# Ledger of designs, part 26: VH-VL binders against Translin-1 (tsn1)

Target 1, 220 residues: Translin-1 (tsn1), of Schizosaccharomyces pombe (q9p7v3)
Amino acid sequence: MNKSIFIQLQDQIDKEHSIREKLTAEVDLLDEKLRVLQLLLANCEQNLENQEEILEALEIIKSKTRGLAELASNFPYYKYNGVWDRSIQKVVYLYLLASWTGRLDKSLRPTYSLLSLSEVGQILQVPVFPEESTFHLSIEQYLHAVLSLCSELARQSVNSVISGNYHIPFEALNTIQKVHSSFQVLSLKNDSLRRHFDGLKYDLKRSEDVVYDLRIHKLV
Below, E stands for the ipSAE of ESMFold2; O stands for the ipSAE of OpenDDE; V2 stands for 0.75 times the mean of E and O plus 0.25 times the DockQ between their complexes.

## First folded at step 15 (VH-VL; framework fv_tezepelumab)

Design q4 (from n3 with heavy chain H59K E104L, light chain D95K V97Y; at its last look DockQ between E and O 0.01; V2 from the best seeds 0.00; counts 0 for: pae O 14.7 > 2, placed apart)
Fold by ESMFold2, look of step 15:
Structure q4 (fold): chain C 220 residues (1-220), chain A 122 residues (1-122), chain B 108 residues (1-108)
Amino acid sequence: as target 1 above (220 residues)
Amino acid sequence: QMQLVESGGGVVQPGRSLRLSCAASGFTFSDYYMHWVRQAPGKGLEWVAEIWYDGSNKKYADSVKGRFTITRDNSKNTLNLQMNSLRAEDTAVYYCAREGYDFLAYYYFDYWGQGTMVTVSS
Amino acid sequence: SYVLTQPPSVSVAPGQTARITCGGNNIGEKDVHWYQQKPGQAPVLVVYYDSDRPSWIPERFSGSNSGNTATLTISRGEAGDEADYYCQVWDSSSKHYVFGGGTKLTVL
């Protein structure tokens, strides 16, 4: 057996570990900021005075996402993209939520509307649909984020009734219905994405029930 | 109150067959991916098989592929495992397990039955 | 197939913090779930999605996952925590569910 081959393999293993450590450290820092923004947006109907905190968190997350993109562009995308995949899904999700709730400054869409993948990429200043294996927002990340948005909208629909805001349930239902219809047209070959979509029916049902309850109690 | 109750375990000779059943109650069974997980005496947990909520897709561990068949009957809230060509190494407690789902998280078992013992010996 | 490695046992004094590790290549890119199994009982989910806790599980159970190691942490260990603990993942390449070999926690 050729010993020089094994020495070269060990050197490559060491290099790959070093690369993953650097990428993981950046992703961990991003994740900390994502948790902060998620908490801020979960209560944004109840706390109108947190707008500056939301905008600050969005800018920090944009900056860290671009920093990750610059670091990741030094390495083969498909070898390492598993390091950031779920964190980038959450970045996309929180931008969709911030836009939908009217909390994203300079959004490309009005309140209660859904940003496209291309629009999220434009706002974050990161590529989508690249011709090369470079850092980018993937279709799967976006689709997961849209489904996660629907779950949160169903939750906020319930909370908005408790808070006396009876407009939000109708807008949430409208969005969830549109997403549900659009996903039925897609060919979902990705197992995790199919499982995520299968759960959308519960968000739809919950949102429908809130609107029904408002109507039978004559609150709207 | 959610319940998963396994039945059909027993002592069988190698090369024979056995059919396990799991009765579900307290939740909408047809909404959930279901699994069998086994544990040999004094050993760890080993995933055996998965079936989709509607029965349209099935997956098996390599150790049982071609010998075991997972099925479900959503009208009776039952999960089944047909075990053919049994071997001594199939001796284990067999658990019926429900797959949970949550935001960005799938592929975990949020509720388990108490298990049924299968012993394969001469 | 994907392999998860756990120490066979961990011992802690009552009131001390136990840490149970689950090693796997790039496990930080996976969702890690943890189960507690007491003798003669079915497993019980204690942590899922790396660090989330079912509402009925005490706050002293916590989890983390980064790089090649996931860790279940049980603070202020007590006799009632004595059990076998298993980590588990879904492996997307094999489409299989994989358990670690289990760790016996002893509270002395």
Scores: ipSAE 0.007, ipTM 0.609, lowest interface PAE 9.6, mean pLDDT 88
Fold by OpenDDE, look of step 15:
Structure q4 (fold): chain C 220 residues (1-220), chain A 122 residues (1-122), chain B 108 residues (1-108)
Amino acid sequence: as target 1 above (220 residues)
Amino acid sequence: QMQLVESGGGVVQPGRSLRLSCAASGFTFSDYYMHWVRQAPGKGLEWVAEIWYDGSNKKYADSVKGRFTITRDNSKNTLNLQMNSLRAEDTAVYYCAREGYDFLAYYYFDYWGQGTMVTVSS
Amino acid sequence: SYVLTQPPSVSVAPGQTARITCGGNNIGEKDVHWYQQKPGQAPVLVVYYDSDRPSWIPERFSGSNSGNTATLTISRGEAGDEADYYCQVWDSSSKHYVFGGGTKLTVL
């Protein structure tokens, strides 16, 4: 009979730790690039000259994400997804923002619309099947990303007014309203997502206030 | 049936290199830790090297550390041992061995190959 | 380094019980495994986790482990049991696999 149960478990612990370390290393590299892109897109309305840098950052992030996906596919998804969930959420968020603001490609044409989860998956060349046991973009990650986008749009609405782009607050409000309405029909079971959704009310109000001010000044 | 078949043994001069191979069949190779164990003529068993199921970690006996390299190719169900800077004391039958594993690591060897003889002599 | 000590040889008459010992510091706290090696053949696992036995190994083979001594017991010894027997542990401190020196069993 087994006398050293804890000793025998040590190898399993070590294996798991090794896997987590490898995944964490890749996620850390990804996070560094995400910070760069986030900074670039934070002021996207002010500087069109940085488009080449944005495109380069997007490609790097795509590559890193695909590399992570490949590595992660060797392991059970639900055992290790905690290592990359936040980072992948940020990836999705930044691509949503890039698309919304027209920074996703060389056209520089804002869409003022949301990429679907499937479209994001296609762009990143990563699976989007929530029932899969391998690496995928999850619905939860996407929904968090959408909510993060709304917060950023509310923030950028103010900045756009300063830069003289008075149509952006209107577009932002429209998007946030649509997201708010859409989320109301969802049965959210995740507490984190529920809390994040509660924050959307503030973003909506903020966006409404900006548009209201613009209307008073007859700018929109 | 489960099988481990070693190959690559032979006679070499000191300081030379030799590569051993072990072909596995009859089980899911990628699920198991694999080992090399050697036995000098007329002597006992000596553990040489360990490699994890995915090759993510490797361990060596002090006697071979820095000289031997254990590798595996799970797509080909093969275990390898690269032996560099060979010494007379490395003369032995080298066995490929599977570590017993079910739900937990067991730290014993449940299956062995027939072995391959390595002779290091001038 | 952790060391396992076995007697060089043990003799038993046919039909009698053979006992092969394996000594080590606090070995009773470790899991001990046993291997049989016949001349010109590879080792075969006969006992693991002190007293567990593979299904293809006869019930005549049993093991125990307590204090500083593990014991492999072979009841009703047969000529076919003549072999070298090795005990083995995993040492958590050094993270090495350790074998005993081996015991030659002769059935006279």
Scores: ipSAE 0.000, ipTM 0.498, lowest interface PAE 14.7, mean pLDDT 91
ESMFold2 (binder alone), look of step 15: mean pLDDT 94; pTM 0.956

Design q5 (from n3 with heavy chain S56D H59K, light chain D95R; at its last look DockQ between E and O 0.01; V2 from the best seeds 0.00; counts 0 for: pae O 9.9 > 2, placed apart)
Fold by ESMFold2, look of step 15:
Structure q5 (fold): chain C 220 residues (1-220), chain A 122 residues (1-122), chain B 108 residues (1-108)
Amino acid sequence: as target 1 above (220 residues)
Amino acid sequence: QMQLVESGGGVVQPGRSLRLSCAASGFTFSDYYMHWVRQAPGKGLEWVAEIWYDGDNKKYADSVKGRFTITRDNSKNTLNLQMNSLRAEDTAVYYCAREGYDFEAYYYFDYWGQGTMVTVSS
Amino acid sequence: SYVLTQPPSVSVAPGQTARITCGGNNIGEKDVHWYQQKPGQAPVLVVYYDSDRPSWIPERFSGSNSGNTATLTISRGEAGDEADYYCQVWDSSSRHVVFGGGTKLTVL
């Protein structure tokens, strides 16, 4: 009798393992494409000829995110969401970066601003704040992505001086300053999000230093 | 030049109290999350407590919760561990550990003190 | 009460590759950090964030993490690598730091 309960528990363990393996395989494929897009966007100011590659990578990532959403919706969300959480943070981050840098479409017109969580959801065609426990973009994923964007903007600010684009540092500083002031209003209780936010002061300092150095050279 | 120096270890009887101190130098102490980690003789590492840079946000392992209090004084660059109601199983080397940070990488300990020995015995 | 499981010991011949495993339920969803501890010394960080190395750690130390197993790999093992090795995660549900039980690496 007790053995039949154990057999049922073992069967459930095996089923959950199988589900996680399927989801992990899809996330691994998504992660491969995320790495490609990240490299393309890291150098995008120095290579306008890569725009078709960027658009292709964005399309593939959107398709794979939608495919993951369909697969994941067959299973309880909060039981399995740990499988994709980091990868979806990266998807959101790279879409924010693509928009900021003007690489989200063929216009090549930088927005120098943040897409909202709702706008990212609309672009990816995935829900935000669903009434049911289905696949969705979370507030925490978005907030982490915004912080990751600031780190990359600070890095690109430094690199843009090397390439002779002196406008990028001012726009990066403006964005990082707005994020910094907006996050100060939030009561960050989440351990990892607070740690991520604490690092923003270094991105702000780096971005400020680049702008200061440019002003000194231009004033001379 | 970066240093974490623990002090305050010793031999105490069960039920008594002991206060450990960790003096930090060579880095901006107030920028870092700090931890205590202990190691019983011949055993593995066991996390004890965490304190945020603000001094008010703290976490404890279940084995010490209610008995140990982690504190910090950022003006003196010191981390402290007040250990009350000590038990034989609290016998260990106690390490002061700094939590590192690197682009989305945290919760790892990039610098450790050399430890101070606490022995709880009759 | 998240649990990390390590083999108590691993032995390799000099010049061979050592692999030290760290098992945990869904550990691939966590960031894994690794420490080396020589007798009478404090632990030192050798790998963090699954696969990153501090700049002073040689590239023959590497890490991976997938599914239920994280692995520390030490290529071209040498006598100076003899130590205890600990894996470590932070568990979001308990909000606690968790260490594995440790693995004694012997080079013989």
Scores: ipSAE 0.510, ipTM 0.815, lowest interface PAE 3.0, mean pLDDT 90
Fold by OpenDDE, look of step 15:
Structure q5 (fold): chain C 220 residues (1-220), chain A 122 residues (1-122), chain B 108 residues (1-108)
Amino acid sequence: as target 1 above (220 residues)
Amino acid sequence: QMQLVESGGGVVQPGRSLRLSCAASGFTFSDYYMHWVRQAPGKGLEWVAEIWYDGDNKKYADSVKGRFTITRDNSKNTLNLQMNSLRAEDTAVYYCAREGYDFEAYYYFDYWGQGTMVTVSS
Amino acid sequence: SYVLTQPPSVSVAPGQTARITCGGNNIGEKDVHWYQQKPGQAPVLVVYYDSDRPSWIPERFSGSNSGNTATLTISRGEAGDEADYYCQVWDSSSRHVVFGGGTKLTVL
């Protein structure tokens, strides 16, 4: 009888646990920086004086993400990706938001457009697409990030009205409409992504309502 | 062909430190778990420490825990044992040993070095 | 802590069969390994996983393990077999390697 089977299994369990602990430690550090950037970008329409802080946070997040990528590349991607999926999704989301609002660089020029997955990969200097066996930004992470962006744009559209930036709601609506139309042609097999996409309907309606109010008041 | 060679043994006073080294050759060092086992003069074998192939997981006997540190450098095919706060009872021949690898068997030592003598005396 | 018990010495005449025992609680559920150590030399693995043998070890060496006792059997004993023999296990509870006290085999 093979009595060592359980010893072998325990060793594998211990190894996996150690790997997960190391990855989790790096992700925790990343998450701390993500919270900072998220707070900075949440009020980006109200304060341009925080641009230096935003740029610094972006660089730190880039560095941490690259560090995580390097560490994660030593292990099977699909075995451990659960450790960083949400955090990386948030990274992509925040970079999309920074770019959309013109906070990604010193130009302070909003683009009101979406960075592609490839562009995000280039900015972060991290591989993209699911064919990679090592660390990469996945299509699913990107799509979740885009949907999160739409929710944030809907939220910020209201705040922009308060601050007197009446063009922002229009741009937000335009972006959300485009995203909504684009997602309709996608064959989504992921349940989480489908549920997230269902929420986009609410964001679209919210954005439409804001624009409608502005039109009634002849502000746009 | 396969060889383990210990070095660094000697005579030291209690409370002092000593670093042992084991040079491995003839096999892929990074694929194997490595151990230190010691033997006091005229006594039996006593397991001291274990280190996994990646160098991240370590285990120590209670008698040396907190005082000894096992490390490895896979790029140099070297196993090390840092011994701090040495005691008289640490006097022994210290062997480096390779843990055998079989799909159905673990924690057996298929290759041993010739050992290096450590003497702790006032 | 888990303890392995060996007789301090065993004697056998040349050509006869030597049996060295290793006692431990439910040792039959563990994998037992055996080492030979001659004076002034390092230990050498002679049996592992209860009854498996390295290719360079003679067939005269065999092992068994059941209940509370593991046994190393050396058939056709010869002068060259005179040495200390140690049994060894890994204890899952403490996650430590454990050796027996050793047995001196004398070939008379």
Scores: ipSAE 0.013, ipTM 0.508, lowest interface PAE 9.9, mean pLDDT 91
ESMFold2 (binder alone), look of step 15: mean pLDDT 93; pTM 0.952

Design q6 (from m2 with heavy chain A33Y H59K, light chain D95N; at its last look DockQ between E and O 0.64; V2 from the best seeds 0.00; counts 0 for: pae E 8.6 > 2)
Fold by OpenDDE, look of step 15:
Structure q6 (fold): chain C 220 residues (1-220), chain A 121 residues (1-121), chain B 108 residues (1-108)
Amino acid sequence: as target 1 above (220 residues)
Amino acid sequence: QMQLVESGGGVVQPGRSLRLSCAASGFTFSDYYMHWVRQAPGKGLEWVAEIWYDGSNKKYADSVKGRFTITRDNSKNTLNLQMNSLRAEDTAVYYCAREGYDYGYYYFDYWGQGTMVTVSS
Amino acid sequence: SYVLTQPPSVSVAPGQTARITCGGNNIGEKDVHWYQQKPGQAPVLVVYYDSDRPSWIPERFSGSNSGNTATLTISRGEAGDEADYYCQVWDSSSNHVVFGGGTKLTVL
């Protein structure tokens, strides 16, 4: 029996919808775990007792990310990446934050450094860069994550002063300055990324203000 | 306290020009993207224009592109909308709105009370 | 152009839960924001990024977004909740901010 053109189109629509639903279901599960980790890392410098929970959350997120990667690898990346882009950006962001604050492993030693995209890929055991036609961590996701990290560092720098951790604002400022300088040499083509980068100027200023206040009060 | 106050609205004939202004206070104006959004009488909200922090980029709805110009003066905490070649369909309350900062996505966390523009012969 | 579809009106009894839907193609992949507008007043942000809420907005207001439908949920509806509600997204394809047509909520 010959199907009409419209029936064939409807079949294709239904198929794509089914794929999106499957992917969305996995992303939803991932998002739930991301919320948990985000809360754990929000004030992590003040509470070392939650390290076990953080490590558990990191492992779960890794597992969920890999599961998503496997599922997504069955489909064209650029057709469906909208389903997971924000969530994966958040995954990368939280791993960057965990690493920066020394919560990525049992060492509990802050690194105050930025993981590379390759390093994040290695940690999560997922492919990176657009050379892959299947699921991968993209440059754009990583850059957004880095900018999100800077915003969080600016926020935490203020909180750290309240807690008496006066070295954190300096480390945060240093990181944000480096990120700011690095982004200036990039030719950003994505409007969303450009807008997000503009926000970095505010974060930089905020961090500078915190450091200047500390210097004026001779706390550092 | 955050405040956005629109001005410059009025009654004009088709083809004429009008300049709207929005005075911002209570926050660092230069740190925020600003927008104009309008609402025709008894109708819904329609996005009109966007301007970036430093005015380096501007965006317009297709309905006003080529006729309206959005500008800002950060030294005066002022947002402006130059409206040329006005049409009857431009009749609306015009709101200035601040874009939220959190993630760099488009949402409006503060709005002015609006200024009414009426285009009629 | 990207289109957001809202029901023209929703009615709820006092104390009951109101649900206002916003339909759009793969809207679950977008960030949805919601605004409340009372007669003669400017819009007020009530939910942003699908489910986040400004600190001055009551917890009765919540949002969800999945598939082709975003939903604003107002629990324990009050007379003061009577207003027009608008969903809003940014569409990357057209590079435009898009509003829904609005929903009039009536608390009976």
Scores: ipSAE 0.080, ipTM 0.683, lowest interface PAE 4.1, mean pLDDT 91
Fold by ESMFold2, look of step 15:
Structure q6 (fold): chain C 220 residues (1-220), chain A 121 residues (1-121), chain B 108 residues (1-108)
Amino acid sequence: as target 1 above (220 residues)
Amino acid sequence: QMQLVESGGGVVQPGRSLRLSCAASGFTFSDYYMHWVRQAPGKGLEWVAEIWYDGSNKKYADSVKGRFTITRDNSKNTLNLQMNSLRAEDTAVYYCAREGYDYGYYYFDYWGQGTMVTVSS
Amino acid sequence: SYVLTQPPSVSVAPGQTARITCGGNNIGEKDVHWYQQKPGQAPVLVVYYDSDRPSWIPERFSGSNSGNTATLTISRGEAGDEADYYCQVWDSSSNHVVFGGGTKLTVL
């Protein structure tokens, strides 16, 4: 056997490992900031004093997402996209949530509206639907993020009643209903996405129950 | 209060059949994907089977495929496991487990207390 | 088939931090869930999606996942934390749920 060819195979193995380590390190730094923003937005209807913190976290996440995009564009997209797929999905989700709650500076949409995939890409300065296999926001990432938004809106609907924000449940229900009807038009062949969508009916039911309870107790 | 109660366990001879049931209460059973997970005495957890919330799709571990059948009756809030051609290695505590729906991924946010199945000659 | 590897046991002094690892090839690309099982009891979810915690689980339970290792961290270990701990993923290639072999935590 040719020992030189095996040394070159080992070099390739080492190179791929090094690439994954580099990408993972960058994603870990992004994930830390995502956890901060997620916590801030989970209670933002109850805490109006945290707006500066939210804006700072959004800018840090944008910067780190752009840095990851620059690094990742040096490598084959579909070989390594598993490293960041979950984290980028959360970036999209948190931007949708920040926009929906009125906490995103320079959002392209008014409060209680959904950003499109293209609008998220514009705000983050990251490509969507690229012709080349370069770093981009994917349709699947966006669709998962929209479904995650609905779950959070159902949860915040409950919390908004506790804090006395009785209008939020109606806006949440309206958004969840629109998402539910829009997804029914889609032909979802991805098991993970289809299962995620199947859970939407629980969010819808929970949101409906909150609105019904408010009407029965005459809080609106 | 949310409850998952397994029943139907017992001692059986190899080659025989047994049917496990799991009665659900305190939540809307028809909203949730359900699973069976087993644990042999002194051993770890082993996933057995999955059924979709509406019963339209089922998946099985390779160790039980072709011998076990998972079913559900949403009108009775009941999950079932038909276990045919039982073997000694099927000896375990069998848990029914509810899949959480947050983020839409496979995790189990609530478990029953289990029912013991012993297969011995 | 995808394999999760856990140490068979971990010991910690009361009040100290326990770390339970779950090893898997590229596990950082998967969502990791953790269960506690006390003797004679059913498993209980303590961490899901790597680092999220059910609202009824104490904040001293936390998780992380990157590269080839996920970690469950239990701060300020108590005798009540003595249990077996299992990590779990879903493997997309097989469409199967996979558990780690379990780790027995002892608080001495």
Scores: ipSAE 0.015, ipTM 0.631, lowest interface PAE 8.6, mean pLDDT 88
ESMFold2 (binder alone), look of step 15: mean pLDDT 94; pTM 0.959

